VH-VL binders against q86l99r1233to1411. Designs and how they scored, part 23

Target 1, 179 residues: q86l99r1233to1411
Amino acid sequence: SNKESLPFRRDVIEKVINHLRENSLDTEGIFRLSGNMESVRGIVKSFAHGEPNLSFEVHNISNALKHYLRSLDPPLIPYEFFLMLLDARKNEDAETIRNIFWKIPSDNRVVLTLLVDLMVKISENSNVNKMNSKNLSIVFGPTILKPRTPTLDRMALMTETQLQCGIIQTFIEDFHYIF
Key: E = the ipSAE of ESMFold2; O = the ipSAE of ESMFold2 at other seeds; V2 = 0.75 times the mean of E and O plus 0.25 times the DockQ between their complexes.

## First folded at step 5 (VH-VL; framework fv_adalimumab_6cr1)

Design c3 (at its last look DockQ between E and O 0.81; V2 from the best seeds 0.00; counts 0 for: pae O 4.2 > 2)
Fold by ESMFold2 at other seeds, look of step 5:
Structure c3 (fold): chain C 179 residues (1-179), chain A 122 residues (1-122), chain B 107 residues (1-107)
Amino acid sequence: as target 1 above (179 residues)
Amino acid sequence: EVQLVESGGGLVQPGRSLRLSCAASGFTFEDYAMHWVRQAPGKGLEWVSAISWNYGSIDYADSVEGRFTISRDNAKNSLYLQMNSLRAEDTAVYYCAKDMGEDLYGSGFDYWGQGTLVTVSS
Amino acid sequence: DIQMTQSPSSLSASVGDRVTITCRASQSISSYLAWYQQKPGKAPKLLIYAASSLQSGVPSRFSGSGSGTDFTLTISSLQPEDVATYYCQQYDNLPWTFGQGTKVEIK
């Protein structure tokens, strides 16, 4: 496809998350509403170059972060953690999910903590921004947690997506226990 | 230029099956949710089904659930609708529609095909 | 299901007139509303998303407003090419639903 794999830039992601924490908590539909496609592409390009351009309307920045995270290879949660997290979620085992989180490489853990903390803050203000923990989990589940080898089986994909979303929802709802 | 081209419509008898296809070009198909929307002759618009960018979330209108199956092939930039057990009330122009967003939330359908007519009649 | 009710069902206006079409949701949908234009024999075209955001390539005489349950599409100065049926659509909760349409004609 035309989709480009992008490098993990911890410093860029931290800047973008901090910007969104300062500017998006009252924004209706944040991460849900689309941005201007031309602007979003330009912003993603600036992230990949290590020079994030945040002089845009907030929906363009949130969409750019979402697309950037999706394009990471390896993903924010490295591939080797995929199956163990899904199994822990299937067994409704938050303690094991916490133990797995702390095995993730430290750079990725820092970024993931900031990202999930942002999602917690957004969800706590959902009466204003209309984005609860379930809404955010749908956005971020498949975005940051992916298998190394994607399946083409439709039912397996649906099951994986449900579990991916469930893991992110657990991160948000049990943030203080896990993180 | 973004383009959506539906095909596979036609005249069929009640109880039969038909498969619709939608060929997409001019955008990164695998980034977006896709929808089927139908319009019976002389009537308004009715949402039929949606599928998320990554195949992981699918939903249907109650009137078609269990009979219709939406699918996509991101490698072929194609959306499909398998329509089984067709009924007279399924007679409509079927539109392929691109969502502005990636998941089933909907953000507005910014591009539509010109539609393909399905007629279900004895 | 969220019912979307448009008013009026049809209207007739002169070129240059200000035209308003309203759409009412059966429950709050926040700002998760789109407006479409459909000309006879053609596919719908997106005009407005997120209740008030103008889609690229749509003339600035079109605008949307409202939040919650009551929404308005305004054409500030009606043009001959604006003869069409207009639909609102909510995307707050599945199933996605459309209003019944408003036919706009000249004279």
Scores: ipSAE 0.312, ipTM 0.739, lowest interface PAE 4.2, mean pLDDT 90
Fold by ESMFold2, look of step 5:
Structure c3 (fold): chain C 179 residues (1-179), chain A 122 residues (1-122), chain B 107 residues (1-107)
Amino acid sequence: as target 1 above (179 residues)
Amino acid sequence: EVQLVESGGGLVQPGRSLRLSCAASGFTFEDYAMHWVRQAPGKGLEWVSAISWNYGSIDYADSVEGRFTISRDNAKNSLYLQMNSLRAEDTAVYYCAKDMGEDLYGSGFDYWGQGTLVTVSS
Amino acid sequence: DIQMTQSPSSLSASVGDRVTITCRASQSISSYLAWYQQKPGKAPKLLIYAASSLQSGVPSRFSGSGSGTDFTLTISSLQPEDVATYYCQQYDNLPWTFGQGTKVEIK
């Protein structure tokens, strides 16, 4: 497809995450409920241009962040770390996952830390917002952790998705150990 | 303008196969989950199958599991339903539907095709 | 499976009437509910998502409310073009399930 790759803008992502930290912790279905398609598309463009427009209902902002992160090339977790992390997850090896996290480039680590901290805060309030660590891992797993060359094999794709979600779930549940 | 156009319906005998197609345009097809929903003549809506944006998750209604196979080709903006071992109770209009979300736990079906009729009769 | 029960199964009302359709889930679905309108011979059209969010292009006389197990679609002033069958649909847990439909007619 001709899907546009978007530039990594650390400052923009930090602003958006901080906005969501202040405005979304009590929001039911945050990151799971959809926003208005036209609004979300416009907000994503504002992120890509370095001029984030956050004057929208919070579901439009959270959806725009998901779409922006999914469109990054290279992804938030660089391609080089994909297989290492999946293998560590297969072995349920949080120590290895932590070691790999600290090898990720520093700008990516800062953004990833802020993003996962937001997910931890949301999950700690899941009685109100209905989004636990498992729910959030489904949203963010394939969004931020991707192979350079996707497999065409259906079974392999399903297995990769499960492992991608598992990595994010580990990040959330073992946040203080890993980060 | 979002469009979903189904094709491949027709009259077939029980035990035969059909392949349905849905051509999508007007949105970034590869960002969204897609569904098949059917409606028997004069009856209500029944969800049939779903496939996530990245092919990573697929699910089926119990009534069709093992006989139907959902697939998608993101390069061609196309959704498919392979229907094997057709039964009389599979007679329905089949709609393709776009999910508002990317995975199987999305937010509802914001766009629908006009449907294609499948009639399974001797 | 989560059963979705609509009430009434059909109704007949006059232009200008307030119409209320209810949908009850067999277990809590939080706010993960959509409402659809289907006119005869046509595909369904999304009206409401997330229980209460109005889809773009849908007239403001339509509104949705509820959370948990009990949900309501309201047409504040019925118009001739609102003759249709209305369906609720949960998207909390697979399999996705619809209510049986509510047929709305003009007297």
Scores: ipSAE 0.316, ipTM 0.742, lowest interface PAE 4.1, mean pLDDT 90
ESMFold2 (binder alone), look of step 5: mean pLDDT 93; pTM 0.944

## First folded at step 7 (VH-VL; framework fv_adalimumab_6cr1)

Design p1 (at its last look DockQ between E and O 0.89; V2 from the best seeds 0.00; counts 0 for: pae O 3.0 > 2)
Fold by ESMFold2, look of step 7:
Structure p1 (fold): chain C 179 residues (1-179), chain A 122 residues (1-122), chain B 107 residues (1-107)
Amino acid sequence: as target 1 above (179 residues)
Amino acid sequence: EVQLVESGGGLVQPGRSLRLSCAASGFTFEDYAMHWVRQAPGKGLEWVSAISWNSGYIDYADSVEGRFTISRDNAKNSLYLQMNSLRAEDTAVYYCAKDMGEDYYGSGFDYWGQGTLVTVSS
Amino acid sequence: DIQMTQSPSSLSASVGDRVTITCRASQSISSYLAWYQQKPGKAPKLLIYAASSLQSGVPSRFSGSGSGTDFTLTISSLQPEDVATYYCQQYNDYPWTFGQGTKVEIK
């Protein structure tokens, strides 16, 4: 099915990320464990309307954030940066990744910084929450970094996914250098 | 109402092929990982294959690796399993299962189809 | 591959009895475990995910506990409609694997 794109609401995303920073750092499997499908769907709707409903168990909130971010068009990292970031990752070139990040529009950079900072905080407590940088990169890679026109080739999709995850993992592990 | 409807099962001789389909409705299909799970008559459950929301991660049980191919068409809300070189031990009811999660990681199967029977016999 | 060993293979109990089914993993799976109920001729139904989280619409007499390698499913007061086979399943690592099942019957 083709679902409608959702509006980018910076203030909503910031509220949701701040809520998770305050409530999820000790939560086992955060962003990996699922929430209730009906609850998640309702929460995503509240994000799109600009009035986030955060009166749910934290797994429902984290899953709603994932679904909301995936529904953005254009994505959080605009389409024009996709190929250059993947090339930089393929070459293991963190300096180029940093340079590309700073060319991203400022509203997107602010949200991305807050999101990756949350991921850093979660990964720093991975003994408790079981979510390290690799785990988080698998969750967020294809969600926030994607091509304008997806390939139909299965093997190419798998390769792209690995590179997308690698970019997010680099953001987390080299946060202070890149951001 | 979430609905998963499998089709394409039947009686087939060893060494031949079948293609299973699963039509999904009642949820945003493109948001979730999907799986095939099978159950031989009178036996327990066996996971067969998984595919992430965007097909970026795919995995198979050792018993079917190289013979079966999972795929999905998000525009048609459909999941597929191409089964080649079928063997008697592939005889089972095949279930289409929705993952509660979306990516490579999962959380269990919150919805299942009623299954389609594949019998490999001559 | 992570092997799931389920006990007992079958049990018979009276209506109102407390029923406990155990599941042991061959290595730690943290809390990444689900429990399913399957009635003859029907698809499995999810009861518990994340070892202890009750799926919506499942009666509260069902509960799950455990982490690491040892897990239990408890039915606090067995009802006639609970006659089924119960499966545990790990989703810590691929390939995902199930226990062999526990058949629950009424005496």
Scores: ipSAE 0.523, ipTM 0.840, lowest interface PAE 2.8, mean pLDDT 91
Fold by ESMFold2 at other seeds, look of step 7:
Structure p1 (fold): chain C 179 residues (1-179), chain A 122 residues (1-122), chain B 107 residues (1-107)
Amino acid sequence: as target 1 above (179 residues)
Amino acid sequence: EVQLVESGGGLVQPGRSLRLSCAASGFTFEDYAMHWVRQAPGKGLEWVSAISWNSGYIDYADSVEGRFTISRDNAKNSLYLQMNSLRAEDTAVYYCAKDMGEDYYGSGFDYWGQGTLVTVSS
Amino acid sequence: DIQMTQSPSSLSASVGDRVTITCRASQSISSYLAWYQQKPGKAPKLLIYAASSLQSGVPSRFSGSGSGTDFTLTISSLQPEDVATYYCQQYNDYPWTFGQGTKVEIK
């Protein structure tokens, strides 16, 4: 990989999510449409330094959040939960998914709760913003739920990706039960 | 500065295979979806294939599905197109294109290579 | 597949003229449309994404509008360097598809 991992900054992520909650619910294609690459790069740097610069058009902010979360090592959902969550999703077992969520470290749980709550709010307004739970799950599945050692088998990788997305979709659709 | 440099084009006979490569620099390659787009001589643009940032989603135009395979190596900042069972209608300039987005959806192509010519003729 | 139809297929205009190119989708694509400029022997260059967002470094005389099925690229004051073929492209659904192109010349 030619990309360095970034530090987990709970306070930064909370500020960015709150900003998006106030500014993105009516935005068509939020988290799907991209921003300007130069702007996104600069915003991600500001997140990593602990001084988030949110004086940009909202697509640049949402994309910076995606890139920042993707760059975390360990990821927002720590590696040890990956196989358990995939297995629970494969069995369509929301109770087990809930139990696993509550074992995640508390700082990660707070951020994940805020992030999924934002996705719930966006999906509830999907008639305007065009982003339903399935759309958001495709964006966020591989972003926040990752194996420690990715498979090189392409068919297994595609199946794994669909399970990752299914877990995020479960988080959104069963939010009040799980969280 | 963003650069995309295609290679591997050439003249081949129908039924043969060819492998295209695209070397990327000036941006974090592993953050973005990548595509192949082709343009037959004197014709318009045709999307060929897409691959998401982590290879979790891949798709192809109907005209090449089953014959072409897109892949990427994020450690080498490289995109590939394996082209098997080549036909005369595959003759085109093949462009490597960077997506503005990362996943299956995409957002358009903010950077393009200069292309590599593939000619399929007996 | 979503068909993209551009009009006109070619046009000729004077320096300083306002030029409009239209693009129609066979079904709604919301705002998921890009415009590209291609000069002879060169790769395409992104002008507009998300129907109306101007790409960095593109002159402000270029603008895009529309949503749903009907889209317009406007050059407010044609310049000699704008001689090119222009393509619209939808990214609503795969396969991604381009319009057939509009060749712009100076008379």
Scores: ipSAE 0.578, ipTM 0.858, lowest interface PAE 2.3, mean pLDDT 92
ESMFold2 (binder alone), look of step 7: mean pLDDT 93; pTM 0.947
ESMFold2, look of step 8: ipSAE 0.501; ipTM 0.837
ESMFold2 (binder alone), look of step 8: mean pLDDT 93; pTM 0.946
ESMFold2 at other seeds, look of step 8: ipSAE 0.471; ipTM 0.823

Design p2 (at its last look DockQ between E and O 0.81; V2 from the best seeds 0.00; counts 0 for: pae O 3.3 > 2)
Fold by ESMFold2 at other seeds, look of step 7:
Structure p2 (fold): chain C 179 residues (1-179), chain A 122 residues (1-122), chain B 107 residues (1-107)
Amino acid sequence: as target 1 above (179 residues)
Amino acid sequence: EVQLVESGGGLVQPGRSLRLSCAASGFTFEDYAMHWVRQAPGKGLEWVSLISWNSGYIDYADSVEGRFTISRDNAKNSLYLQMNSLRAEDTAVYYCAKDMGEDYYGSGFDYWGQGTLVTVSS
Amino acid sequence: DIQMTQSPSSLSASVGDRVTITCRASQSISSYLAWYQQKPGKAPKLLIYAASSLQSGVPSRFSGSGSGTDFTLTISSLQPEDVATYYCQQYNSYPWTFGQGTKVEIK
């Protein structure tokens, strides 16, 4: 069966991020290690219905968040910001990345700030959890920053992915400047 | 019910090509990384190749680099392996394997297909 | 490349015995280690991931332990249906690599 897009629910995402902030900073491989597929699917449905079920082992919750964010349409970073962010990343221009971030709609900015703050906290504990800024950028880059129309060209997909990850890595490493 | 069905195996001469296919059902194919793993007759398991959920990351074992090409079609729930310049050492059962994860990182192969036999001999 | 070495290559044990299979990595792989069971003519099945996490539907007599370089799969009470070859596999870094396998038989 084909996957359908899911609605953006700011309140749900905030609850899930707060739960992970309280329960996952010492967890090895958080966002890298997978959860049980059936459990993750059920948790994602609870997010989509506005009633997040967080009574699961933490890897199931972190995986559910990844899958939920990937299923949003429009994505957490709206489509119109995709090309300008990638271009700013190509130029290694953190000031322009900051300027673009502040143009994102306010509900999306709040959620993105909470999400990146969580990633900063995880990366600060990377000696324990083994998830540094680069690791987290690989997880979240294509998840939250997407083109409206995906390219079919293999080389372009690989280049695009590197830039998507670079934006998220910039968000994490320059958090206090950008956010 | 998760199901992975490989096809396209057969007997070929050295230097020739084959294309393997894997049809997926019972899960959201476009959410997961996919792999090929092979097993020569009477031997152990060898990882062959990875493709991430959106094809943004691809990697190969050194033994097949430059000869094999992994690809996927998420609209058709299908994974492929184009095998060129086949050698006797490529003789194996080829398994389509689902990663528990999505991207370059993984957490193990929670579902495997039945395998398709590729025999490379004169 | 990370070499995975299993011990023993084969073993024979009685029903009800505790069986231990070890796997050593040539460098640290943290806890990024999986165990698979494979019966003749069949595809492997995942038993353990993340060194110690039991896959859904796998009997609780299977357990995994270890981190870094030394890992163990334990079958607390061997059953007739556990006759198989067992493989460890690291997923710390590419290329993914498997141990050579351990064949478990009933005496």
Scores: ipSAE 0.414, ipTM 0.797, lowest interface PAE 3.3, mean pLDDT 91
Fold by ESMFold2, look of step 7:
Structure p2 (fold): chain C 179 residues (1-179), chain A 122 residues (1-122), chain B 107 residues (1-107)
Amino acid sequence: as target 1 above (179 residues)
Amino acid sequence: EVQLVESGGGLVQPGRSLRLSCAASGFTFEDYAMHWVRQAPGKGLEWVSLISWNSGYIDYADSVEGRFTISRDNAKNSLYLQMNSLRAEDTAVYYCAKDMGEDYYGSGFDYWGQGTLVTVSS
Amino acid sequence: DIQMTQSPSSLSASVGDRVTITCRASQSISSYLAWYQQKPGKAPKLLIYAASSLQSGVPSRFSGSGSGTDFTLTISSLQPEDVATYYCQQYNSYPWTFGQGTKVEIK
């Protein structure tokens, strides 16, 4: 990685998620359609400084959230949970996934709960916004669930990506059981 | 500012291989999906391949599946296309194209290189 | 595969004319459509994304409209520098596909 990591700011992420909850549920392609690159960079900078600037068209804000979350090191789901979550997904074991979720540090759990709740609300309106649980899982899987040491094997990387997406899809589809 | 510079094109005989490279600058390369798009002389544009920001999703046009391999090195800000078993039909200018998005889904190509010509003939 | 059909294949117009190019998808692509301009010997340049969003630095005489299967690129007042071939492109599903192009010339 050639980019600098960004600081975790729970209060900023909460404000951004709440803004999107109020403004994005009817938006076609939310989290899929891109924003203006320069605007997104400026918004991400505002998140990192603790002063979120939300006076932008909603696609710029949703894209800024994706880029901010991807730039966190450690990621939103800390590294130590990566392998155990992937293993639980391989076994289709939602009970174990739930147990692991509740071991995640409290600040991360609060943010993750808000983020997945937003994804649930978007997916429930997918007839309008065209973003179902599978679509959202592709966006957020590798963004928030990452290995500490990335694999160099291409086939293993593709398999890991499918499992990362599967975890997020499970979070969305089994939200009330897990969270 | 944003630049994409392709290299590695040339004249080759059918059945041979070439490796294309694309050097990226002026943006955070590792944040975006990248594509190869080609244009046969005097013809339209044809999408060739996708690689997501972290290489977790890769896809190919049917016409090149099994013969071409896309890859990226985010530490070197570089995109690659290994082209094996080349055919006359692969003759084209090959463009490196930046996706506006990062993953399997995208929003179109906001920046393109100037292309590198690959000619496959006896 | 989603086939993209552009119309017309070519057109010739005077400076100042309103120019309209259409693009039809073989199935619904929602608003997942881009328009590109390509001048001879040059790489394509993005004009419009998401069917109607104008790319930064593109003159406001360019606009896009449509959703579903029928899309339009409009040049409100054709300028000499707009001589080019224009392509639509869907990004709803892979493989991503382009229209065959529309060549725009000045009379």
Scores: ipSAE 0.482, ipTM 0.826, lowest interface PAE 2.9, mean pLDDT 91
ESMFold2 (binder alone), look of step 7: mean pLDDT 92; pTM 0.941

Design p3 (at its last look DockQ between E and O 0.90; V2 from the best seeds 0.00; counts 0 for: pae E 2.6 > 2)
Fold by ESMFold2 at other seeds, look of step 7:
Structure p3 (fold): chain C 179 residues (1-179), chain A 122 residues (1-122), chain B 107 residues (1-107)
Amino acid sequence: as target 1 above (179 residues)
Amino acid sequence: EVQLVESGGGLVQPGRSLRLSCAASGFDFEDYAMHWVRQAPGKGLEWVSAISWNSGYIDYADSVEGRFTISRDNAKNSLYLQMNSLRAEDTAVYYCAKDMGEDYYGSGFDYWGQGTLVTVSS
Amino acid sequence: DIQMTQSPSSLSASVGDRVTITCRASQSISSYLAWYQQKPGKAPKLLIYAASSLQSGVPSRFSGSGSGTDFTLTISSLQPEDVATYYCQQYNSYPWTFGQGTKVEIK
């Protein structure tokens, strides 16, 4: 594998999220169903170049967004916030989660707000698209909130994953309080 | 381009252990969930185990839970299956399978290795 | 566990025939179903995912249909190279399960 980290491009992410808001809310399994691997790879490359190619079937675009966000270094939620967010989730402390969110750098906050708003819209239509807040949190938790150095301990990895998902689920379910 | 190469199969006595490996190339291994699927001689396909892209979700078939351990090393593009307390009914060709997806949900297996034979017999 | 039942277990048909294989789930799996082809001594190959989406490089004579509990794989014009065993597989929920397979032969 020679996979490289990708630069954070706020304008690209905004265009992709807006496209998905217009085209994915009724799509069954959005963010769960896969796209064609070669198409997704090509779309991610267009994101990295700053000129997103959105002339593809919607599952290819949603998968490209997931892969792009996963390839960011630093991640969308910067590494510095990982442990404090997980601890706040462990304590079920939405007020602390809100306070931490507002300390995230401005460009990251804008993108995170747009992304979570998209997830809220999808989850509100889950009777059609089959993607509720829990489903979306499983997809996005480890994608956008990750440690600087992953642990090798299997039990710790499973616990961290549950907490990562819990943070994203809190963002979706308490959106108007946190954001 | 995509290649999955299993190794580590062989003939072993009941109650012993084997470790299977799968070397992956031609795709970004760290982006996808991976599975083991087995096929007893002359029989159908049986799903054995799954591991998400970051190892955060792991699951097993009832028949192997507690005896088998799936793991992955994304730095080495490698998938593993530690098989303990082997039984005669574990005799099968074991396939390494790439999921089209990355997480717990998965999306089916778009690429398969050629398999490695495990024979458990006295 | 979700049981997947294929019909028939085997069939024999002539080159050019339309072949239909069915797969029934014990409970709804929406469209989360894949079809695989396995030739003797070889690994399975993905044909159809999401019940009806044709995998890249698979001939257009293969198609899939269905949702919920009843699914069909169709080969519109059987070719000599289609001699294989075909499996359906649900990925709606763990444990993932396969049908028992359908062996297709040429008469």
Scores: ipSAE 0.539, ipTM 0.843, lowest interface PAE 2.6, mean pLDDT 91
Fold by ESMFold2, look of step 7:
Structure p3 (fold): chain C 179 residues (1-179), chain A 122 residues (1-122), chain B 107 residues (1-107)
Amino acid sequence: as target 1 above (179 residues)
Amino acid sequence: EVQLVESGGGLVQPGRSLRLSCAASGFDFEDYAMHWVRQAPGKGLEWVSAISWNSGYIDYADSVEGRFTISRDNAKNSLYLQMNSLRAEDTAVYYCAKDMGEDYYGSGFDYWGQGTLVTVSS
Amino acid sequence: DIQMTQSPSSLSASVGDRVTITCRASQSISSYLAWYQQKPGKAPKLLIYAASSLQSGVPSRFSGSGSGTDFTLTISSLQPEDVATYYCQQYNSYPWTFGQGTKVEIK
């Protein structure tokens, strides 16, 4: 009925990402195909309590990671970086995006690096898993990059979503330059 | 446990408007994409519209584009369909459907409401 | 738009029979296909997602197969409660489209 924010647990996220690296690179539709809702909810609770339960089919785990990341407050990319990143993406300025990334707190940077590296590995195998950088950017853009106060203006929200996706796509495609 | 309850259907004349609502409970509504799907009497299923978890992606069937507007209020766990310039061919049961996913890519509809009937006739 | 063609439009079978319903897409949809069951006067119910994944609470006599353009829903042993109309649906790209339905009856 109501949604509570969840604590940032770097060690949990690292374990989940490492599990997905080992088990998802050849999985069709990873992060796009959904899991069982009841299983996903239970897995998210296990992440929040610091005891990740990874004994589930891989789509349940990937979806639990998405839901967990969406529930973080502050988000993985802290609120104060939102407008700067969107403006840098609007200007197609990868150098500024890199400079902003390195200002993010170090624990968040480590997790973001692991997450984007996973997306790079998935996209490099997209002939098998069908998930290219654009597909992954649509999944992760609004999940990890959020404004402090969401706009109610529909057109602005759609434009912001396109820019959020563009930033994640830039992270994936320019990974070695930015990270 | 999961419940989707549609309301706002009825009998209207062509050219008029109706607003459908769908009240959601038993899941974290703000995490999922939502859809409207309709079924004319005695006919098959027709997808009408989709909205992503944060309203960042919205799409419509060609037959309703420009006349219908999907929206959601995550604070109220509610999905809406504003239907303007109604036509006889819009007559159908309208279902609120929960997507298994959050963006408009989706993975199918794991939960459906029981539907609300919209009848457009003079 | 991706057209989804189901076959047959209607079938009648005995309890215990193996029932096969096919669904063909006008272009490749990878595995982005769902199957629904709809009983008269009721909302559809999800049976299969991702072409072959069984939804929770669906009996194991239901199975799905296929990838690309050709997909099959199989009921290994038809039961009286399986009398319904079955729909396939692609979610590869918008607009999402359904097959026209297959009505399954008991002889």
Scores: ipSAE 0.536, ipTM 0.842, lowest interface PAE 2.6, mean pLDDT 91
ESMFold2 (binder alone), look of step 7: mean pLDDT 93; pTM 0.947
ESMFold2, look of step 8: ipSAE 0.535; ipTM 0.842
ESMFold2 (binder alone), look of step 8: mean pLDDT 93; pTM 0.947
ESMFold2 at other seeds, look of step 8: ipSAE 0.537; ipTM 0.847

